VHH binders against EKC/KEOPS complex subunit cgi121 (cgi121). Designs and how they scored, part 85

Target 1, 174 residues: EKC/KEOPS complex subunit cgi121 (cgi121), of Schizosaccharomyces pombe (q9p7j3)
Amino acid sequence: MILPLFPETQVHVFVYENVSNCAAIHEQLISQNPIYDYAFLDAATILYKKQVYSAIIRALEDRRDEQMKTKTIHSEVILSLSPKTEISSAFRQFSMTKKSKNIVVVKIDSKLTEEEEFERLDKLVEGNRVEFSDEELQKLIDFKVLKKNYKLDPSTLENPLASILSSIALRGYS
Below, E stands for the ipSAE of ESMFold2; O stands for the ipSAE of OpenDDE; V2 stands for 0.75 times the mean of E and O plus 0.25 times the DockQ between their complexes.

## First folded at step 13 (VHH)

Design pf59 (from pf1 with D111E; framework vhh_7n9e_1; at its last look DockQ between E and O 0.86; V2 from the best seeds 0.86)
Fold by ESMFold2, look of step 14:
Formats: C-alpha cells, structure tokens, sequence
Structure pf59 (fold): chain B 174 residues (1-174), chain A 123 residues (1-123)
C-alpha cells in the first residue's frame, strides 16, 4: 500500500496462519535480535486492514513529530493499536505471544519489494502465508478478544470498524 | 443527524482570496480526517486537500499547493480552507468530507459529505 502522507516509507504487511514457532520468535524478540525487526501481532486481535494501517499512520505521524513513546517504529505500531496509553497493556493485548497460532507481521521502512521482504520473513516464520485482506483476517479473529480490547458492546459488534478506528484515533486525546 | 455545512464561497477576482468553513455536527469530529474536494461544471470530482484527525498532517493536490491552506479547529468542530492567489481554474463547487480512516485520497473511504459552497473566480 502507498501511504499518501508518507510516500517514501515502504510498508509491507503479511499474514500467517498455523504458525508453529511463535515461542521461538518470541524469544528472539525478547533478546532484541535485529533480524526480527518487525511488528509481530496476534491475528486474534486484528479484524481489518484499516485497523492495521490506522495504527501505522498514527505511529508514523508520532515518529515524524517526535511524539513516539516506545523505542522503535514497530513497537510504536503495537502501542498505536491500543485505546489505552499504557505501553505494557498494549503489548499484552496485541503482540504475538508464545501461544499465538496466527500472526500479522508489519515491516516499516522496508528497502525491499513485498516479495523480497516475504522471502526474508519466510525464513523466520514456520507457518502458511495468507492474503492480507479483510476476508482472511475475519477467519482468524477472536471476537471475544476484540470486544475486550476495544470495549465493544453487543450493538457495535455487528460492524465494529467505526468503534475500532475511533479508539485508535482518540487514544490520549478523548 | 450528521451534517457538514460549507460556507464562505462567492465571487472573487483573480488573484484574490477566500476562506471557506465547514461546520460539522452529529459525530465526534476529532476522530475523523477531513477533506476538501471540488467539482467544476461538467467535470468529475477533484480531490483538493486533506488533514488528519488532530491537524498534524496535511496534503494538497499539486494544482493548489502553496496557494491553499487546510486547517481545523477541533474545539469548534470546524474545518477551514484558506484559498489565496485564486485563478479562474479554481472556479468550482467546494465541498468538505469526513473519513474515519486517518488519511486517504480515495473518496470511497469517506463516510460523510457536505453539499458544497460555490466559488467563482473572474478574470
């Protein structure tokens, strides 16, 4: 996707299902291995492409304006998904864990084409790539998790996009 | 009920200035990116400018960059377009729009639309 506000920032997003090595990936993230410099999200928390891109755009705005709260742009994306300002809460709620089964992986500032970045990522993730689409994300979401993360009530669960995007927009400003 | 109401249009001489306003109601203004578009008689809609939720990022069509300035006041639920050095080619119906996605030049991402205010620039 080309982001009109950040046209020189290449962004790639990948979705994997049936990932068998999340525990190994998690250990690499904790050790701060630079080869794993991506945002690894639990797909159970992601329902829409626009949800991910909204967090990316917010993170990029905050980086440009020297308003980032975390150390890397990828960790800032994870924070930006959250309606809450607490960094640790955002990571607990949205990051991939050792027990995750499906993941969404974001690369910002890529110097590679999508397929070249995929070739690198595919060496790290033992799972099956699926399309980054609302159709595929809907198959992987956990609606109980989504409801909890965004405080959705039953009346908004039929079309939660507006509530989700509003939460991302208003964190720290509502 | 959602409303977007534009004002400030009118007839102006080439080289002149106008300031458009778009008053918003019926939704949480600060959660929306805001946009100006225009439509000249017999032409398709043209994207003019956009501004993110809190006003920190803006973008302009190349035809207006350097002459137009988009801004917003979230406390007043109002979007603005300052138009300077107007040219006859700027003659159009100017309308505002709102979208929950933080920024898109694709009009299919917008949820709400105003009716527009006419700007006519004479030679």
Amino acid sequence: as target 1 above (174 residues)
Amino acid sequence: DVQLVESGGGLVQAGGSLRLSCAASGFTFSAYAMYWGRQAPGKGREWVSGITWRGRSTLYASSVKGRFTISRDNAKNTLYLQMNNLKPEDTALYYCAAGLFPFSTDESDYEYWGQGTQVTVSS
Scores: ipSAE 0.824, ipTM 0.914, lowest interface PAE 0.8, mean pLDDT 93
Fold by ESMFold2-Fast, scan of step 13:
Structure pf59 (fold): chain B 174 residues (1-174), chain A 123 residues (1-123)
Amino acid sequence: as target 1 above (174 residues)
Amino acid sequence: DVQLVESGGGLVQAGGSLRLSCAASGFTFSAYAMYWGRQAPGKGREWVSGITWRGRSTLYASSVKGRFTISRDNAKNTLYLQMNNLKPEDTALYYCAAGLFPFSTDESDYEYWGQGTQVTVSS
């Protein structure tokens, strides 16, 4: 995807369903293996493409302005999905766990083409790649997790997109 | 109810300046990216400029870059467009718009629209 505000920044988003090796991936993330320098998100927490891109834009603004709260752009994306400013809370809410079944993977600043990233990532993730689309994401979401993470009420559940994007926009400002 | 109300338009001579304002009410202004668009007589709509939630990022159409400055004051729920070195081809109805997704030049992504304020630049 080309972001009009950051046209020189390469952004790739991948979705995998029925992943069987989340525990192994999680161990690589804990050991900070540089091969796994991606944002690995639990698909149970992601409902819209715009949710992911909003967090990416927030993270890219923070990086450009030297205001990142975390060590990498990928961890900043994870933080930026959260309505709260606490780093540990954001990771607990949105990161892939050993028990995850479906994941969303974000790569920023790749030196590879999208196709080459697909080939690399397909070797790390033992699952079925699906299109990054609202339709596919809606098959993988867990609405109980979404409601908890964004503090959605029955009144806001009717239009979750507006509540989610507002939460991302307002983190740390109100 | 949501409202976007533009003001500051008028008649100016080529080379002159105008400052447009867009007063927002009825929604959480600071959660929205804000935009200026324009429509010249007998032509389609043209995207002019956009600004993210807190004014940290801005983008301009090539036709206005270097002459126009977009800004916002979230405490006042107001968007601005400072227009300098105006040209006759800047004559148009100028309207503001609000989009929840934090930066799109595609008008279909905008939730709210103003009615516009007329800018006429004479030579």
Scores: ipSAE 0.819, ipTM 0.906, lowest interface PAE 0.8, mean pLDDT 92
Fold by OpenDDE, look of step 14:
Structure pf59 (fold): chain B 174 residues (1-174), chain A 123 residues (1-123)
Amino acid sequence: as target 1 above (174 residues)
Amino acid sequence: DVQLVESGGGLVQAGGSLRLSCAASGFTFSAYAMYWGRQAPGKGREWVSGITWRGRSTLYASSVKGRFTISRDNAKNTLYLQMNNLKPEDTALYYCAAGLFPFSTDESDYEYWGQGTQVTVSS
């Protein structure tokens, strides 16, 4: 897809459930294998499409303005999900781990169609692709983790989207 | 109590300029993307411009691109719209709006709206 704010940048987002090879993927990421040039997120930490797109937009702004805190646009997406400024904390909060079972995969600067990119990614991920939708994400979310990551309380849990988006927006302001 | 109050509208001749302001209160301004819209007589609401929460990205409707400039001052909780080379077809009630998503042209993504300020451009 194309974001209106960044018409020259194609973005794809995929969701996989029941992934059996997250540990293997994680090792490839550690070794910085260029074939795995994606942002791999733990789906347990993602509740809304808008959450992911908010992070993507923030990361793209930072890249454009040469203000990225991380080395790659994909790592910046991970950082941009977090209300915290610490990179290590953001990765602990949102990145796929060796123990992850469900993942959200983001590709920035894709030169391929969504289907073509899927075919490439499908060779890397051993799991079942599901729709990137709030409905599907809601099935995969761990609310305990979500509450912890964004410090949600009973009052904000009534509208977690507002709190999440605010947290993403305000990172580094206070 | 959330408020968005527009100001700066008025009567101006074609080719003239105006600067609109939108003063926000009652919510965390820097957490919201801000937008300008307008409604001309006998027409529906029209999206004019948007700016992300940090003010780093902007977008304009094709009808105003190159003539209007959206900006914001988060320290002052204020949104601005610099309108240059105004045309009679720019005559409308201009309103500001706030949304939590970084950017959207869909008003359903907006949480708050102002009452608007009248801009009239004479030929």
Scores: ipSAE 0.908, ipTM 0.946, lowest interface PAE 0.5, mean pLDDT 96
ESMFold2 (binder alone), look of step 14: mean pLDDT 86; pTM 0.865

Design pf6 (from pf1 with S30Q; framework vhh_7n9e_1; at its last look DockQ between E and O 0.90; V2 from the best seeds 0.85)
Fold by ESMFold2-Fast, scan of step 13:
Structure pf6 (fold): chain B 174 residues (1-174), chain A 123 residues (1-123)
Amino acid sequence: as target 1 above (174 residues)
Amino acid sequence: DVQLVESGGGLVQAGGSLRLSCAASGFTFQAYAMYWGRQAPGKGREWVSGITWRGRSTLYASSVKGRFTISRDNAKNTLYLQMNNLKPEDTALYYCAAGLFPFSTDESDYDYWGQGTQVTVSS
């Protein structure tokens, strides 16, 4: 995807369902293996494409302005999904776990094409790729998890997109 | 009860300057990306400029880049457009818009619109 504010930044987002090796991937992330330099998100936490892109734009602004709170752009994307400034909470709420079944994977600053990143990522992830679309994301979301992460109540559930995007925008500026 | 109200338009000679304001109410202004667009007589809408939540990122249409400056004051819920070196081709109704998605030049992503303020540039 091309972002109008960051037209030279290459952004790829992949969605996998029925992933059987999340525990193995999680081990590689803990060991900080550079081959796994992606943002691995639990699909149970992602409802809209705009949710992911809003976090990416926030992270890219923070990197440009030398205001990142984490060590990598990919960890900054994970932090940027959270309504809170606390890094550990953001990772617990949005990161893939050993028990995850469906994942969203973000790659920023790839020197590879989307197809080449997919070939590389397909060697790491044992699951079925699906389209990065609101329709597919809505099949994988866990509304109990979403409600907890963004503090949604019945009134905000009528327009969860607005509440989610506002939370991303307002983190640290309330 | 959401409102965007533009002001500051008027008649100005070519080479002159104007500053437009857009006063926002009824929504959480600081959570929205803000935009200026314009519509000249007999033409469709033209995107002019946009600014993200805290004013940290801005983008301009090629026709106005270097002459116009977009800014915002989140404490006052107000968006601004400083227009310098105005040309007769800049004559249009200027309107502001708000979008919750942090940056898009696609108007279908915008949530709220103002009515506009008329800018007329004489040759």
Scores: ipSAE 0.816, ipTM 0.904, lowest interface PAE 0.8, mean pLDDT 92
Fold by ESMFold2, look of step 14:
Structure pf6 (fold): chain B 174 residues (1-174), chain A 123 residues (1-123)
Amino acid sequence: as target 1 above (174 residues)
Amino acid sequence: DVQLVESGGGLVQAGGSLRLSCAASGFTFQAYAMYWGRQAPGKGREWVSGITWRGRSTLYASSVKGRFTISRDNAKNTLYLQMNNLKPEDTALYYCAAGLFPFSTDESDYDYWGQGTQVTVSS
């Protein structure tokens, strides 16, 4: 996918359900294995495609303007999902853990087509790929986690998109 | 109540300049990307320009690039379009729009629209 504001930056997003090897993936991320250079998100925290793209666009603007707070663009995407500025909180809230069952995987600066990137990623993830769509994401979300992560109240839980996107937009800004 | 109110339109000779404003109220302005569109007489709507929520990124339709400059002042909740070297084909109703997403050229992603301000460029 090519974003209009970043025409030289190819982005791919994949969703996997029923992933059996999150613990193994997590160990590779800790060891900083370059083959695993993706953002691995817990799908229990992601409800909308726009939620992910908002974080991606924010991270890309910050990289262009030399305002990133983390070491890689993929870690910056994880931070950018958070309504708060603390890096450790963002990773705790949104990153895949050893116990995750479903994941959203983001690749930024891909030199590969979507099919080629999928073939590489599919060797790493033991799970079932599903469409990156609001329909599929809604099946995988944990609304209790979503409510906690974005401090939603009962009135916003029916249609939380505006609250979520506002939180991403306003982090660190008045 | 959300309100987008355009101003600054008028009659101008070819080669001239105008500055359009869009005053916003009723929503958190700095969380929204902002856009300008236009509609010439008897024609469909045309996307003109957009600017991200923090004002750090902009994009222009090829027909106006180099002549028009979009900007925003988040402290004043105001969007601007500086229009230089105007041509008769720029004659249109110019309207602003807002979308709660960092940036999209797809108008189905927009949440709010103004009613527009008329720009007429004489030959």
Scores: ipSAE 0.754, ipTM 0.883, lowest interface PAE 1.1, mean pLDDT 92
Fold by OpenDDE, look of step 14:
Structure pf6 (fold): chain B 174 residues (1-174), chain A 123 residues (1-123)
Amino acid sequence: as target 1 above (174 residues)
Amino acid sequence: DVQLVESGGGLVQAGGSLRLSCAASGFTFQAYAMYWGRQAPGKGREWVSGITWRGRSTLYASSVKGRFTISRDNAKNTLYLQMNNLKPEDTALYYCAAGLFPFSTDESDYDYWGQGTQVTVSS
């Protein structure tokens, strides 16, 4: 996928359910294995496609402007999901853990087609790919976690998208 | 009470310039991407330009690229459109819109709309 704001940057997003090797993937990430150069998100924290793309766009802007707070564009995507400025908090909130079962995987600066990238990623992830859609994400979400991450209350839960996008946009504002 | 109020329109000669403003109130301005659109007589709505939350990124329709400049002042809750080298085909009602998604040309992603300000460019 090509974003209008960043026509030179190809982005791919994949969703996996029932992933059996998240612990193994996590170890590779800790070891900074370049083969695992993706943003691995816990699907339990992602409710909308627009949530993910908002974070991606913010991260790409920051990279372009040399304002990234993290070392990699993928880590910046994770940070950009968070309403908090602390990197550690963002990772705790949104990053895949060893206990994750469902994940959203983001690839920035892909040189491959979506299908080619999927084939590559499928060698790393032991799970079932599902469509990257609001419908599928809604099946994987943990609302307790979502509420916690974005401080949603009963009133904002009626339209959580607005609250989520606002939180992403307002990170760093006080 | 959410409001988007456009101003700065008027009658100008071809080659002239105008600066439109859109004053926003009733919502958190810096949380929204902002857009200019226009509607010419007898035509549908046309996307003109967009700017992201922090004003770091802008895009323009091909028809106005190089002539129009979108900007925003989050401290003043105001969106601007500097229009230079205006052409008769730029004649339209120019409206401001706001959406939470960082950027979209899909009007369904917009949440708030202004009433518009008339821009007329004479030959």
Scores: ipSAE 0.913, ipTM 0.948, lowest interface PAE 0.4, mean pLDDT 96
ESMFold2 (binder alone), look of step 14: mean pLDDT 86; pTM 0.863

Design pf60 (from pf1 with D111N; framework vhh_7n9e_1; at its last look DockQ between E and O 0.91; V2 from the best seeds 0.87)
Fold by OpenDDE, look of step 14:
Structure pf60 (fold): chain B 174 residues (1-174), chain A 123 residues (1-123)
Amino acid sequence: as target 1 above (174 residues)
Amino acid sequence: DVQLVESGGGLVQAGGSLRLSCAASGFTFSAYAMYWGRQAPGKGREWVSGITWRGRSTLYASSVKGRFTISRDNAKNTLYLQMNNLKPEDTALYYCAAGLFPFSTDESDYNYWGQGTQVTVSS
C-alpha cells in the first residue's frame, strides 16, 4: 500500500492469530536479526486500522524530518502508538512479547508486493493470517490493556477511536 | 461548542492573491488534521488541501498545486490558505474542516466543518 503523503514509501500491514513462536521471534528481535526487520505489535493493544496507520504516518513524518526518537522506522512506529514519550514504556505497551498470541506486523519501505512480503513473513511467523480490518482487530483486542494504554474511562469508551487518535497526535505536545 | 470560522475571502482579479484563515474553537485543535475544500457554482464539493495535526505534512489537489499553500498555527488554533496566482476557475465557497485521522481525502473521516468564505476571481 502507498500512503498519499508518502508516495515513495510502500507499507504493508499483516495480522496473525494463534501465533506459536512469538518467543522465538522476540529473541530474534533482541538479537537485531535483519531478517526480522518489521514492527511486531501485540494485537491485544490494537483496536483500529486507523490507529496503526496514524502511528505509521507519525513515524514517517519524524523520519523525514530527522526527528525520530528511536533507531529504526519500525521501532518509531511502536513509539508512535503510545501516548507516552518514553521508548521503554511504548514498547512495553504495544510491542509483541514472548507471551503474545496474536500480532500485527508492519513493514515500512517494502520493495515487494503485499503477496511477496507475506510469503517472506510467513516463513517467520507460525500462525494464521487474518484480514487487517477493524472487525478482525476487535476480536483480538484486550480492552483492559487498551484502557490502560490510553487511559480510557467510561466517558471516552463511548468513542475510543477519538481518544486513541488524539493520544497519538498529542504525544509529547504537552 | 465547536466552531470553525473562515475569513479572508473576497473579490480579486485574476493573477491576484488572497489569504484565508480558519479560526477553530471548542476542540483540541492540535489533535486534528485540517483541510480546505471548496464548492464552485453549480459544482460539487472539491477537496483542495490537507495538513496533518503537527503541520509537518501537506497535500494539494492537482488543480491548486504550486499556487496554494496550506499552513497552521496550533498556538492560535488557526488554519491558513495562501492562494497565489488566482484564476477565475478558483471562484468558489472555501470551507475548512477538521478530522482526527492524520490525513484523509474522504470527507466521511472529517468531524467538523466551517460555513465557508466566498472567493471570487474576476477575469
Scores: ipSAE 0.906, ipTM 0.945, lowest interface PAE 0.5, mean pLDDT 96
Fold by ESMFold2, look of step 14:
Structure pf60 (fold): chain B 174 residues (1-174), chain A 123 residues (1-123)
Amino acid sequence: as target 1 above (174 residues)
Amino acid sequence: DVQLVESGGGLVQAGGSLRLSCAASGFTFSAYAMYWGRQAPGKGREWVSGITWRGRSTLYASSVKGRFTISRDNAKNTLYLQMNNLKPEDTALYYCAAGLFPFSTDESDYNYWGQGTQVTVSS
């Protein structure tokens, strides 16, 4: 996917369900293995495609403008999902953990087509790829986690998109 | 109530300039990407320009690039379009729009629209 504002930056997003090796992936991320240079998100925290793309666009603006707060563009995406400025809170709330079962995986600056990137990623992730769509994300979300991460009221849980996107937009400015 | 109110349109000679404003109320302006579109008489809508929620990224249709400048003042909840070197082909109803998604040229992603302000460029 090519974003209109960042025409030289290719982005791919993948969703996996029933992942059996999150603990192994997590160890590789901690060791900073460059083969695992992706953002690995817990799908329990992601309800919308627009949620993920909003965080990606914010991270890319911050990189371009030399305002990133984290070491890599992929870690910056994780921070950008958060309504809070604390980096450690963002990773705790949105990153894949050893206990995660379903994940959303983001690749920024890909030099590959989506299917070529998938072939590479599929060697790393032991799980079942599903479509990156609001329909599939809704099957994997944990609404209790979503409510906590974005401090949603019961009424906003029926219409959470605006609250979520506003939180991503306003972090550090509200 | 959500309102987007455009102003600054009018009649101008070819080669001239106009500055359009779009005053926003009823929503958190700084959480929205903002856009200008236009519709010439008897023609479909044309996307003109967009700007991200804090004004750091902009994009323009090829037909206006280099002549038009989009900007926003989040403290005043106002979007602007500076239009220079106007041509008769720029004659249209200009409207602003707001979208929560940080940037899209697809109007189905937009949440709110203004009524528009007429710009007429004479030869």
Scores: ipSAE 0.806, ipTM 0.906, lowest interface PAE 1.0, mean pLDDT 93
Fold by ESMFold2-Fast, scan of step 13:
Structure pf60 (fold): chain B 174 residues (1-174), chain A 123 residues (1-123)
Amino acid sequence: as target 1 above (174 residues)
Amino acid sequence: DVQLVESGGGLVQAGGSLRLSCAASGFTFSAYAMYWGRQAPGKGREWVSGITWRGRSTLYASSVKGRFTISRDNAKNTLYLQMNNLKPEDTALYYCAAGLFPFSTDESDYNYWGQGTQVTVSS
């Protein structure tokens, strides 16, 4: 995907369901294996494409302005999904765990084409790749997790998109 | 009751300047990306400029780049467009819009629209 504000930045987002090797992937992430330099998100936390892209845009602004709070652009995307400024909280809320079943994977600044990244990730992730679409994400979301992460009032459940995007926009400002 | 109210339009000679304002109310202004668009008589809408939540990122259509400056004041819930070196081709109704998705040049992503303020540039 090309973002109008960052046309030079390659952005790829992949969704996998029924992943059987999350524990192995998690091990590679904690060992900082450069092959796994992606943002690995628990799909239980992601409801909309716009949620992911909003976090990406915020992370890219912070990188451009030399205001990143984390070590990598991929960890900055994870932080940017959170309504709070505390890094460890954001990672606990949104990152893939050993027990995750469905994941969303974000790659920024790929040197590969989207097709080449698909081939690479399909070798790392033992699961079924599905379309990055609101329809597919809605099948994987855990609404209890979403409500907790964004502190959603039951009255906003009819349109959680506005609350989610506002939370991402307002992080650190009130 | 969401409102976007534009002001500052008028008649100006080619080479002149105008500053447009867009006063926002009824929503959390700082959570929205803001945009200026225009519509010339008998033509469709043309995207002019956009600005992210706190003004850290801006983008301009090639036709206005270097001549127009978009800015915002979140404390005053106000969006601005400083227009310099105006040309007859800039004659249009100028309107502001708000989009919750942080940046898009696609009008379908916009949530709220103003009615517009007329800018007429004579030759």
Scores: ipSAE 0.806, ipTM 0.899, lowest interface PAE 0.9, mean pLDDT 92
ESMFold2 (binder alone), look of step 14: mean pLDDT 87; pTM 0.870

